# Ledger of designs, part 39: VH-VL binders against q8ka87r5to149

Target 1, 145 residues: q8ka87r5to149
Amino acid sequence: PNKFTVKAQEALQAASMLASSKQNQQIEPEHLLSVMLGDHDNIACQIARKLETPVDTLLSVVDREIDRIPKVTGASATGQYISSDLGKVFDTALKEAEQLKDEYISSEHLFIAMSEAGVKVSKLLKDAGIDRNAILKVLTSFRGS
Short names: E, the ipSAE of ESMFold2; O, the ipSAE of OpenDDE; V2, 0.75 times the mean of E and O plus 0.25 times the DockQ between their complexes.

## First folded at step 11 (VH-VL; framework fv_diridavumab)

Design u6 (at its last look DockQ between E and O 0.76; V2 from the best seeds 0.00; counts 0 for: SAP .51 > .496)
Fold by OpenDDE, look of step 11:
Structure u6 (fold): chain C 145 residues (1-145), chain A 120 residues (1-120), chain B 111 residues (1-111)
Amino acid sequence: as target 1 above (145 residues)
Amino acid sequence: EVQLVESGAEVKKPGSSVKVSCKASGGTFDVYAISWVRQAPGQGPEWMGGIIPIFGVANYAQKFQGRVTITADDFAGTVYMELSSLRSEDTAMYYCARDRWGYLYGMDVWGKGTTVTVSS
Amino acid sequence: QSVLTQPPSVSAAPGQKVTISCSGSSSNIGSRYVSWYQQLPGTAPKLLIYGNSNRPSGIPDRFSGSKSGTSATLGITGLQTGDEANYYCGTWDSSLSAGYVFGGGTKLTVL
């Protein structure tokens, strides 16, 4: 699949807006993780809470990482692009969608990808007890309910 | 197979504007970047700018800043490039091209190009 | 005045190997993936190499790419007459005015 769900697209748009507000030209996985965990309606946030992850604490850590991202000033501040790390997340998300035989890349795939892509946020999530297996277990419980 | 279909050839007077369209088969771009690349006769490709439609914000080469406008219509699956204040040196083949993750992996799909001729 | 520097031309006989260099800086090749494009006469550029060293589907393994530091190299083995074309390197430049940049191009002549 090469298409994103509407919910995933909304998360990406929100990540872009967050990056813009922080004067970051590169959109990073940290931006995406922040907006997903900060949205109670996002599956990533629901999964984290089901795992009894201290979401607010994790968000604080992610936000601190965002504050470390280089800032740009002037007209260039609005010219955003995808970082290499976020690209890795997308590649991993695509692989996850294929493995799960899904037609679209969803927020679920993105969340799994962030935990497995070997980027900075992957370590943050793993440190919080969030990995692919944990996420899938919760998703199974959601679908069975 | 995804294809990029560009609008037809243009002949313009100096000082006028031209707007070229690029339509993707399938109707959506998602997180792909659509770039506009021109090539004057006997010269190499020159990146003008691009847009990641999902973000809605375009990037422009400094050389064309203020003179080029790139927009996207997601419903139409179309990206537009408008170049104003045309001059003779703007005569070139104009390509739209797709990059998978916002200019990360290179332009893997190209349109056939639109010839824009600027002459008095 | 291309941001990326390529030799203007290279030539070799059929069956031989050629290499095309692409020199940049830390703000472009040093920090982003390099792509290579082949452009045959009268056609649009074609992606030949992406992600420094990956071949898209349909590109033969005679074509290879590598990157080291702020430089990239395209290799072509078993040169064929059909390889005669212009070759361009390209990448994203994350300098103050971020944007995609192409090399000046290399004309490959098959002798």
Scores: ipSAE 0.871, ipTM 0.939, lowest interface PAE 0.6, mean pLDDT 94
Fold by ESMFold2, look of step 11:
Structure u6 (fold): chain C 145 residues (1-145), chain A 120 residues (1-120), chain B 111 residues (1-111)
Amino acid sequence: as target 1 above (145 residues)
Amino acid sequence: EVQLVESGAEVKKPGSSVKVSCKASGGTFDVYAISWVRQAPGQGPEWMGGIIPIFGVANYAQKFQGRVTITADDFAGTVYMELSSLRSEDTAMYYCARDRWGYLYGMDVWGKGTTVTVSS
Amino acid sequence: QSVLTQPPSVSAAPGQKVTISCSGSSSNIGSRYVSWYQQLPGTAPKLLIYGNSNRPSGIPDRFSGSKSGTSATLGITGLQTGDEANYYCGTWDSSLSAGYVFGGGTKLTVL
């Protein structure tokens, strides 16, 4: 796969907007996780609720981490780029899509990747009981996935 | 397979502007960054700026801040670079190049380049 | 003076090994992935190495890359006359004026 699904693209655009609203030039995995868990229709939110994760508590922790990300202000503060950690998430998501033989990188691949890429949000997710095996178990229980 | 094609060569007078297009062929602009890189004769490449079309946000090298504008038209698969207040030092080959994952991995696809000549 | 410093030239005989260094800082090489580009006379630059050490499809394994601290190295073994070119390192610089930077370049001569 070399393309994101429409839903994954929408999450990435929302993460870009969140980063801008927080005056962050780097788009981080924390931005992506926040927008995915905060959207009730996103598969990541649905999986977390099926696993009985306290989603509002997890979101509060992620939001606190976003507030610690350096801010850039002034006339030169208009740029954006992908952080190295988000790049690791993308690489991991690509590998997941390949392993699952999916044509597109989807929201569930991104969610698995955030738990498995060894970035800061990976620990937050695993401490909340969210890892690759837990996510795949829930996805298997969803018919048509 | 992605191929990048810049618009044709330009000859310009000092003080004017030039707008160069970069059209992707065989692929799509997704989370890729499209960068503009110039190279004056006998010199190394110089990054001018770029854009991640899905986000619509451009980044500019400090040297070009205020003179360069980079925009994207996702519908047409085209990125534009406009350089204003031209001077003879802007005479160079101008390339567009693709960088996967928003400036993370370097430029893996390059156009053939187009010349911009600034003289009176 | 380039943000990324490379030796201006290197040379070696066919079949030998050469290395090309690239020195930067914590705001670039120290925190971001390094790429290497080959530019043959009269052509656009071509990506040789990305992500510090990965080869794109079609790049032979006699090209290698590595990174330690704020320095990166391109290695070329089994040197061929066709390797005579300019070589540039490149990376993102996350300093106050964030942007992509190229090294000043290294001209490789194959004797």
Scores: ipSAE 0.673, ipTM 0.866, lowest interface PAE 1.4, mean pLDDT 89
ESMFold2 (binder alone), look of step 11: mean pLDDT 89; pTM 0.924

Design u7 (at its last look DockQ between E and O 0.73; V2 from the best seeds 0.74)
Fold by ESMFold2, look of step 11:
Structure u7 (fold): chain C 145 residues (1-145), chain A 120 residues (1-120), chain B 111 residues (1-111)
Amino acid sequence: as target 1 above (145 residues)
Amino acid sequence: EVQLVESGAEVKKPGSSVKVSCKASGGTFDVYAISWVRQAPGQGPEWMGGIIPIFGTANYAQKFQGRVTITADDFAGTVYMELSSLRSEDTAMYYCARDRWGYLYGMDVWGKGTTVTVSS
Amino acid sequence: QSVLTQPPSVSAAPGQKVTISCSGSSSNIGSHYVSWYQQLPGTAPKLLIYGNSNRPSGIPDRFSGSKSGTSATLGITGLQTGDEANYYCGTWDSSLSASYVFGGGTKLTVL
């Protein structure tokens, strides 16, 4: 695959907007996870609820981590860049899409990647019972659509 | 495979502006950055700024802030760089270059470059 | 004066090994991945090393990169006359309005 789905692009754009609203130039996996879990229609939120994860509690923890991210204000706060940790998430999501022979990188691949990439949110997700196997099991129960 | 093609060479008078385009083709991951890098004769490369088109915001080197505008047209796959208030010191080769993950891993695809000459 | 400092030149004979240093600060090399670029005369720069030590497809393992603290090093073994070029380090710098920076460059001469 060489493109994100429309829904994955929307989540990435929302993560960028959240980072901007928090005066963060560096976009982190925490931003992406927050916007995906905070959207009731996002597949990540649906999966977490099916796994009986206390989503509001997890989201609160993630949002506190976002408040610890360095802030940049003033005339120099005009652009954004992707953190090394978010880069690891993207690399992992690409590998997941390739392994599953999917044509696009989807929100599901991003959610799996956040649990598997070995970044800070990976521990939060795994401690909450969310990992690759759990996510794939829920996706099977959704029957793919 | 991504290919980058800059618009043609230009000769400009001091005080004018130049707008250079960079057309991208081939596969992308939608989170690439397009940077503009210039190189004056006998000098090393100098990063001017860049844009991550999916996010729509640009980053500028402090030296060029206020003189450079970088924009993207997602539908045309084109990034533009406009440099205003041209001086003879702006005479250089101008490259566009792609970083796969928003400046993270370095510029793996470069255009051939386009010359901008500023003379009276 | 570049924020990333490289020696202006290095030289060695064919078959030898050279290293090229790149010195920065905590806001650039200390916090971000380092890349290296080769520029042959009359050509655009070419990515040689990314992510501190990874080689793009087609770059032979004679080229290596490493990073320690706020310094990075490019190593070239089995030196060939075709390696004669300018070499630049590059990285993100979060202290300069969040911008990319290149080193001043190192001219490698193969004698």
Scores: ipSAE 0.613, ipTM 0.854, lowest interface PAE 1.7, mean pLDDT 89
Fold by OpenDDE, look of step 11:
Structure u7 (fold): chain C 145 residues (1-145), chain A 120 residues (1-120), chain B 111 residues (1-111)
Amino acid sequence: as target 1 above (145 residues)
Amino acid sequence: EVQLVESGAEVKKPGSSVKVSCKASGGTFDVYAISWVRQAPGQGPEWMGGIIPIFGTANYAQKFQGRVTITADDFAGTVYMELSSLRSEDTAMYYCARDRWGYLYGMDVWGKGTTVTVSS
Amino acid sequence: QSVLTQPPSVSAAPGQKVTISCSGSSSNIGSHYVSWYQQLPGTAPKLLIYGNSNRPSGIPDRFSGSKSGTSATLGITGLQTGDEANYYCGTWDSSLSASYVFGGGTKLTVL
């Protein structure tokens, strides 16, 4: 699957807007994680809360990492691109979708990917007790309800 | 298999504008980047700019800044490139090309190209 | 005036190995993935290598890519007459204005 769900697309758009507001030309996993965890309607936020993760604390850490991302000024600041780390997240998300036999890449896949892609946010999530197994366990509980 | 279908050949006068379209078979571009690359006769490819439709913002090569406009219509699955103030040196084959994750992994799908001829 | 520098031409006999270099800077090759393209006469460029050293589906293992520092190299083994084409390196450049850049191209002649 090379298509994203509408919800996943909305998260990516929000990440882009966040990056823009921070004068970041590259869109990073940190931007995506921030908007997903900051949205109560996003499955990532719901999963984190179900895991009893201190979401506000995690968000603060992620936001500090965003502040470290290089900033650009001038007319070219509006042009954005996907960082190599975010690319790794997407590659991992695609694999997750395939493994789960899903037709679309969803916010669930992206959240799993962020925890497993071996990038900076992966460590942050791991430190918070969030990994693929923990996420899947919560998802199973959601679907069984 | 995804294909990029470009609009037909164009013949333009100096000072005019040309707008070329690039339609993806199968619908939407999602997080793909659609780039416009031109190639003048006997020359190598030259990147003009690109757009990641989901983000809605375009990137432009400095050489074409202010003279090229790239837009996307997600509903139509189409990306457009408009080049203004045409000059003879703009005569070239114009390709649209797709990159999987923005501009990260290279252009893996190319259109057949649109010939734009600028002559008085 | 290409940001990425390639030799203008290389040649070898069938069955031989050739290498094509691509030299850049820290803002492009040094910081971003390199891609290689093959362009046969009268056709659009074709992606040969992405992510420095990965082959897309359908590209034979005779084609290889590598990157070190601010330089990249395309390798072609078992040269065939059908390999005669122009080859271009390309990458993202995050210097003055973020943009994609191509090398000047290398014409490969099979003797």
Scores: ipSAE 0.866, ipTM 0.938, lowest interface PAE 0.6, mean pLDDT 94
ESMFold2 (binder alone), look of step 11: mean pLDDT 89; pTM 0.921

Design u8 (at its last look DockQ between E and O 0.83; V2 from the best seeds 0.81)
Fold by OpenDDE, look of step 11:
Structure u8 (fold): chain C 145 residues (1-145), chain A 120 residues (1-120), chain B 111 residues (1-111)
Amino acid sequence: as target 1 above (145 residues)
Amino acid sequence: EVQLVESGAEVKKPGSSVKVSCKASGDSFDVYAISWVRQAPGQGPEWMGGIIPIFGTANYAQKFQGRVTITADDFAGTVYMELSSLRSEDTAMYYCARDRWGYLYGMDVWGKGTTVTVSS
Amino acid sequence: QSVLTQPPSVSAAPGQKVTISCSGSSSNIGSHYVSWYQQLPGTAPKLLIYGNSNRPSGIPDRFSGSKSGTSATLGITGLQTGDEANYYCGTWDTSLSAGYVFGGGTKLTVL
């Protein structure tokens, strides 16, 4: 798969807007995780809640990490790019989609990728008890319902 | 296979503007960057700027800041580069090129290039 | 003059090995992935190496890339006459305004 679902694209756009509001030129996994967990309609948020993760606490931690991201001002504040960490998440998400034999990269794949890509947010999710197996277990329950 | 199709050659007078288009065809990733790279005769490639369509934001090289505008039409699958206040030194081959995840992994797909000639 | 510095030219006989260096700084090569491009006469640049050391599909394993600190190296083994071209390194740079930068290029001559 080389296409993202509409929902995944919307999450990425929201991450971009969040980064912009924070004066961040690079878009990080933290931005993406924040908007996904902050959206009750996003599968990542639903999975986290199903796992009884204290989402608000996790969001606070993620937001604190976002505050540490370098800021730009002026004309240079325009023009965003994907961070290397976010790139790793995308690569991992692609592999996850392939593994699950899905045609599109979805928010589910992105969420799994964030937990498994070996980046900063991966540790945050792991510390919160969120890993690939936990996510897949919840997804199975969602699809079976 | 993804291909980038650029608009035709341009001949312009000094002081005028040129707008080159780059249309993507074939299956492509939704998260990518389209960069504009020019190359003057006998010179190496020079990055002018780029855009990540999904984000709608463009980056510009400082050298061209204020003189170049890069835009994307997602519906048409086309990216545009407009260069104003043309001068003889702007005579070059102008390439559009795609990068898989923004600007991270290099430009893996290139257009054939558009020749822009600026002469009085 | 270029943000990334390459030797202007290298040469070797067929079958030999050549290396092309690319020197930068902490704001570019030191912090971002390096790509290499091959440009044959009259053609657009072609991606040769991405992510410091990865080969796109279709690129033979005669081509290799490495990165250490603020420098990158392109290696070409089993040199062929068809390898005669200009080679450019490139990477993202955040020293002033974020943007992509190319090296000055290296002309490879096959003797």
Scores: ipSAE 0.891, ipTM 0.945, lowest interface PAE 0.5, mean pLDDT 94
Fold by ESMFold2, look of step 11:
Structure u8 (fold): chain C 145 residues (1-145), chain A 120 residues (1-120), chain B 111 residues (1-111)
Amino acid sequence: as target 1 above (145 residues)
Amino acid sequence: EVQLVESGAEVKKPGSSVKVSCKASGDSFDVYAISWVRQAPGQGPEWMGGIIPIFGTANYAQKFQGRVTITADDFAGTVYMELSSLRSEDTAMYYCARDRWGYLYGMDVWGKGTTVTVSS
Amino acid sequence: QSVLTQPPSVSAAPGQKVTISCSGSSSNIGSHYVSWYQQLPGTAPKLLIYGNSNRPSGIPDRFSGSKSGTSATLGITGLQTGDEANYYCGTWDTSLSAGYVFGGGTKLTVL
């Protein structure tokens, strides 16, 4: 695959806007996770709720990590770039989409990738009981309904 | 495979502006950065700025801030660079180049370049 | 001249080895991945090394890259006359505002 789904693109754009509002030029996996879990219609939020994860508590932890990301101010501080950790998430998401034989990189590929890429949010998710196998199990139950 | 094609060569007068386009063809990921790099004869490459099209905001080299504008047209898959207040020192080859996952992995696809000549 | 410092030239005979250094700072090489580019006369630059040490498809393994602290190194073994070119390092820099920077370049001559 070489394109994101519309919903995944919206999450990426929301992560970019969140980073900008926090004066972060670098976009981190924490920004992406925050916007995905904070949207009740996002599949990541639905999966977390099905796994009985306390989503509000997890969001609070993620938002605390965002507040620790370096801030940049000044007349020309509107540009943005992808952090190396978010790059690892994207590489992992591409791999997941290929393994699942999907044409697009979706919100669920991004969510799996955040748990599996070995970045800081990966530990947060795994400590909350969210990993690849847990996510895939919930996704198969959604197809059964 | 992705391929980048710049618009044709331009001859401009000092004090005018030039707008160069970069059209991407082939399948490409949405979070690439498209950069503009210029190279004067006998000199090394010089990064002018870039944009990650899905975010729509550009990063500019400090030297060009205020003179350069980079925009993306998601409908046409085209990135534009406009350089204003042209001087003879702006005579160079201008390249567009792609960097996967923003600016992370270096510029792996380059256009062939287009010449901008600033002369009376 | 440039934020990233390279030797202006290096030379060696066919079959020999050379290294090209690239010296920067904590705001660039120290914090971000380094890339290396080859530029043959009359052509666009070509990516040789990305992510400090990875080769794109089609780049022979006699090209290598490494990074330590705020410095990076391009290694070329089994030198060929076709390797005569200018070589540039490049990386992201966050010292004042985010932007990409190239080194000043190194001209490689194969005797």
Scores: ipSAE 0.713, ipTM 0.873, lowest interface PAE 1.3, mean pLDDT 89
ESMFold2 (binder alone), look of step 11: mean pLDDT 89; pTM 0.921

## First folded at step 12 (VH-VL; framework fv_diridavumab)

Design v1 (at its last look DockQ between E and O 0.86; V2 from the best seeds 0.81)
Fold by ESMFold2, look of step 12:
Structure v1 (fold): chain C 145 residues (1-145), chain A 120 residues (1-120), chain B 111 residues (1-111)
Amino acid sequence: as target 1 above (145 residues)
Amino acid sequence: EVQLVESGAEVKKPGSSVKVSCKASGDDFDVYAISWVRQAPGQGPEWMGGIIPIFGTANYAQKFQGRVTITADDFAGTVYMELSSLRSEDTAMYYCARDRWGYLYGMDVWGKGTTVTVSS
Amino acid sequence: QSVLTQPPSVSAAPGQKVTISCSGSSSNIGSHYVSWYQQLPGTAPKLLIYGNSNRPSGIPDRFSGSKSGTSATLGITGLQTGDEANYYCGTWDTSLSAGYVFGGGTKLTVL
C-alpha cells in the first residue's frame, strides 16, 4: 500500500501544523504522536486508554520533547521537510500494512510504527507498555474477538 | 507507474517571467515533494526549490529566493514554478522531479525536462 | 564552486573498480541522507543510490554507496563502457534556508 487513510492524512496535516506553530521546519515523530494522542477520537488515544496508559502524562512528556526541537525563525523559515526519524516511521508503517495485508496505511499502522521504528518516541511508548503486540491485542478486542 | 511531464519549451525576453508546469500521471504515494532542477548546457544540475503538496509548504534555494515561486494546484494535479526577472544565464533545461517522503530519499522520478531560452 | 565537492573526473579500464568521493559539512552530509545520480549524455539524471547505501530496483549491485562523517563515496566495480557518464551526489542542507544541494559532478571515463 502507498496511500494513507483519510484519518491518517488528517493526522499528518495536523503534525505539520503543530510543527509550524512550534517554529520547527522538520516534522518529527513527536509531532505526529502528540496530535494523535491529543485527539480523543483518534484510535491511538483509544488504544492507549484501553491499555490503561495515563495518556495525559504520556502526552505531557511528548510535548516537552517537542519544545526541545530546534526552532527556525525568519522570513525564509516557512518551508518544511520530513525528518529522517519520521521517514523511518513511514517505512515501518508501510511494512506493517503489507504484513497485515491492508490496502491503506492507517492511523493504527502509524501508531505501531512509532513503537517499533527505533526512534526516540519508540522508547517512550514501550516504557509505557505500548508495543506492537499490545496494540494488536487491543485492536482484536475492539472487534469483539 | 508515475510519470512527470513538464510544459512545453519557451523562448523569453530578458526581464520577463516564465511559468512552467509539472503534471504527474499514475498512482503513487500521497506524501512526496516535487522539486525543480535546472541544468545549463555543459553544467551540473542545480536545485531551485520544491514543494510538498499535502502540506502546501515550499522551500527555495537561497540563490533563487525572491525570484522563484512554486505552487501546487491540487484540483489540476499540477505543480508550477515561476521564475521572474529572467536573464541570459537562466537559459537552461528545467526538470521537475519527485522525491518520496518529502525530500528524504532523493529524486527517484524525473521529467524529460523542458528548455527555457532567454534571448533578446 | 559547489558546497558538495567531487573530483572533476575519474577513469579506469573495463573490469576495474573506481570510487567517487563527495565532501560536505555537518549541515548536509553529516546530518542527512546522501543520494547519487547517474546522468548519461542527453538524458535526465537517474537515481543510483538513496539513503546513503540503498539501491533502487533495477540498479545492479556493482554500484554501492557509503557515508562516513561529512563525506560520502560511490563505488562502481566491474566497470563497463556503459558506465561512462557524469555522477552527482545530492543531499539536504540546513545551513541557510533548508534546501537540496548537488555536488559539482564527476565525469567517469572508461578506458
Scores: ipSAE 0.726, ipTM 0.885, lowest interface PAE 1.3, mean pLDDT 90
Fold by OpenDDE, look of step 12:
Structure v1 (fold): chain C 145 residues (1-145), chain A 120 residues (1-120), chain B 111 residues (1-111)
Amino acid sequence: as target 1 above (145 residues)
Amino acid sequence: EVQLVESGAEVKKPGSSVKVSCKASGDDFDVYAISWVRQAPGQGPEWMGGIIPIFGTANYAQKFQGRVTITADDFAGTVYMELSSLRSEDTAMYYCARDRWGYLYGMDVWGKGTTVTVSS
Amino acid sequence: QSVLTQPPSVSAAPGQKVTISCSGSSSNIGSHYVSWYQQLPGTAPKLLIYGNSNRPSGIPDRFSGSKSGTSATLGITGLQTGDEANYYCGTWDTSLSAGYVFGGGTKLTVL
């Protein structure tokens, strides 16, 4: 189970576009988290709101981190690559999907992964009271409704 | 099992262009990079460039910038590499290879290679 | 001339251990994951190690990888005649324009 859902793919593409707009050649978890939390239709945003997380405040922090990412100009800015931190998130997302016995990697898995992968955004989410258990609890409530 | 199928051998004259295709079959990954790596006789592999289809962005080795173009057709599951202004030194085996998470974890799947011969 | 430097050749008897070094810089090995490839004559390269020290499925535990600073090392224990091949290290490089780079390769001869 290492395919991504359409929604997950869209989030990744949005992250790429955000990175491009910021003149970042590397795509970081911060880009992905920003676009996910900024999208009211994304499950990550819905989970955060359900947890009564100040999403706008969190987004501001994430965006500040994005501004610290190295910038490139010119033709070199068009060739993007996945950062090692984002790779860790993907690996963690795969494990989460497997543990939950899901066939696809979804935005849910990515959000859990970002909180658990031990990268910079993991700390940001933890400080905001967002961890795997909190996310799963909310997801259970969504599915039971 | 994921396989990369490349187009057939090419014989070209100097100054011409060649376009090689790489089709992925049985793919279970949506986030990957397809790289083009060539190898001249008796030499080691040389990375030319790559593309992450989901992002639609390509990276090129500085040596080939302006002369190589890498594109992806997601519907066809095919990646293309076009090399222009061919020289005799471009004679080599051209491989396409898949890399997990966009160049992070090495090229785990390789095509069989496409021989490109440039001669007058 | 390669961005990553490898010894041109190494040799050992069957059953012995060999190590192949790969030396780079802060813009490549120092900052990015290292991969190792085995290439048998007349074949495409085969991934042996990824992420510095991970083995893909099907690669025996005789093969190991490590990284320290701006250098990486491939280890092969219990050397077999079938291990005779060229070995290449590779990694991402962000010195100028981001791109993948290979080492010059090491020819392993089993005595």
Scores: ipSAE 0.871, ipTM 0.940, lowest interface PAE 0.6, mean pLDDT 94
ESMFold2 (binder alone), look of step 12: mean pLDDT 88; pTM 0.921

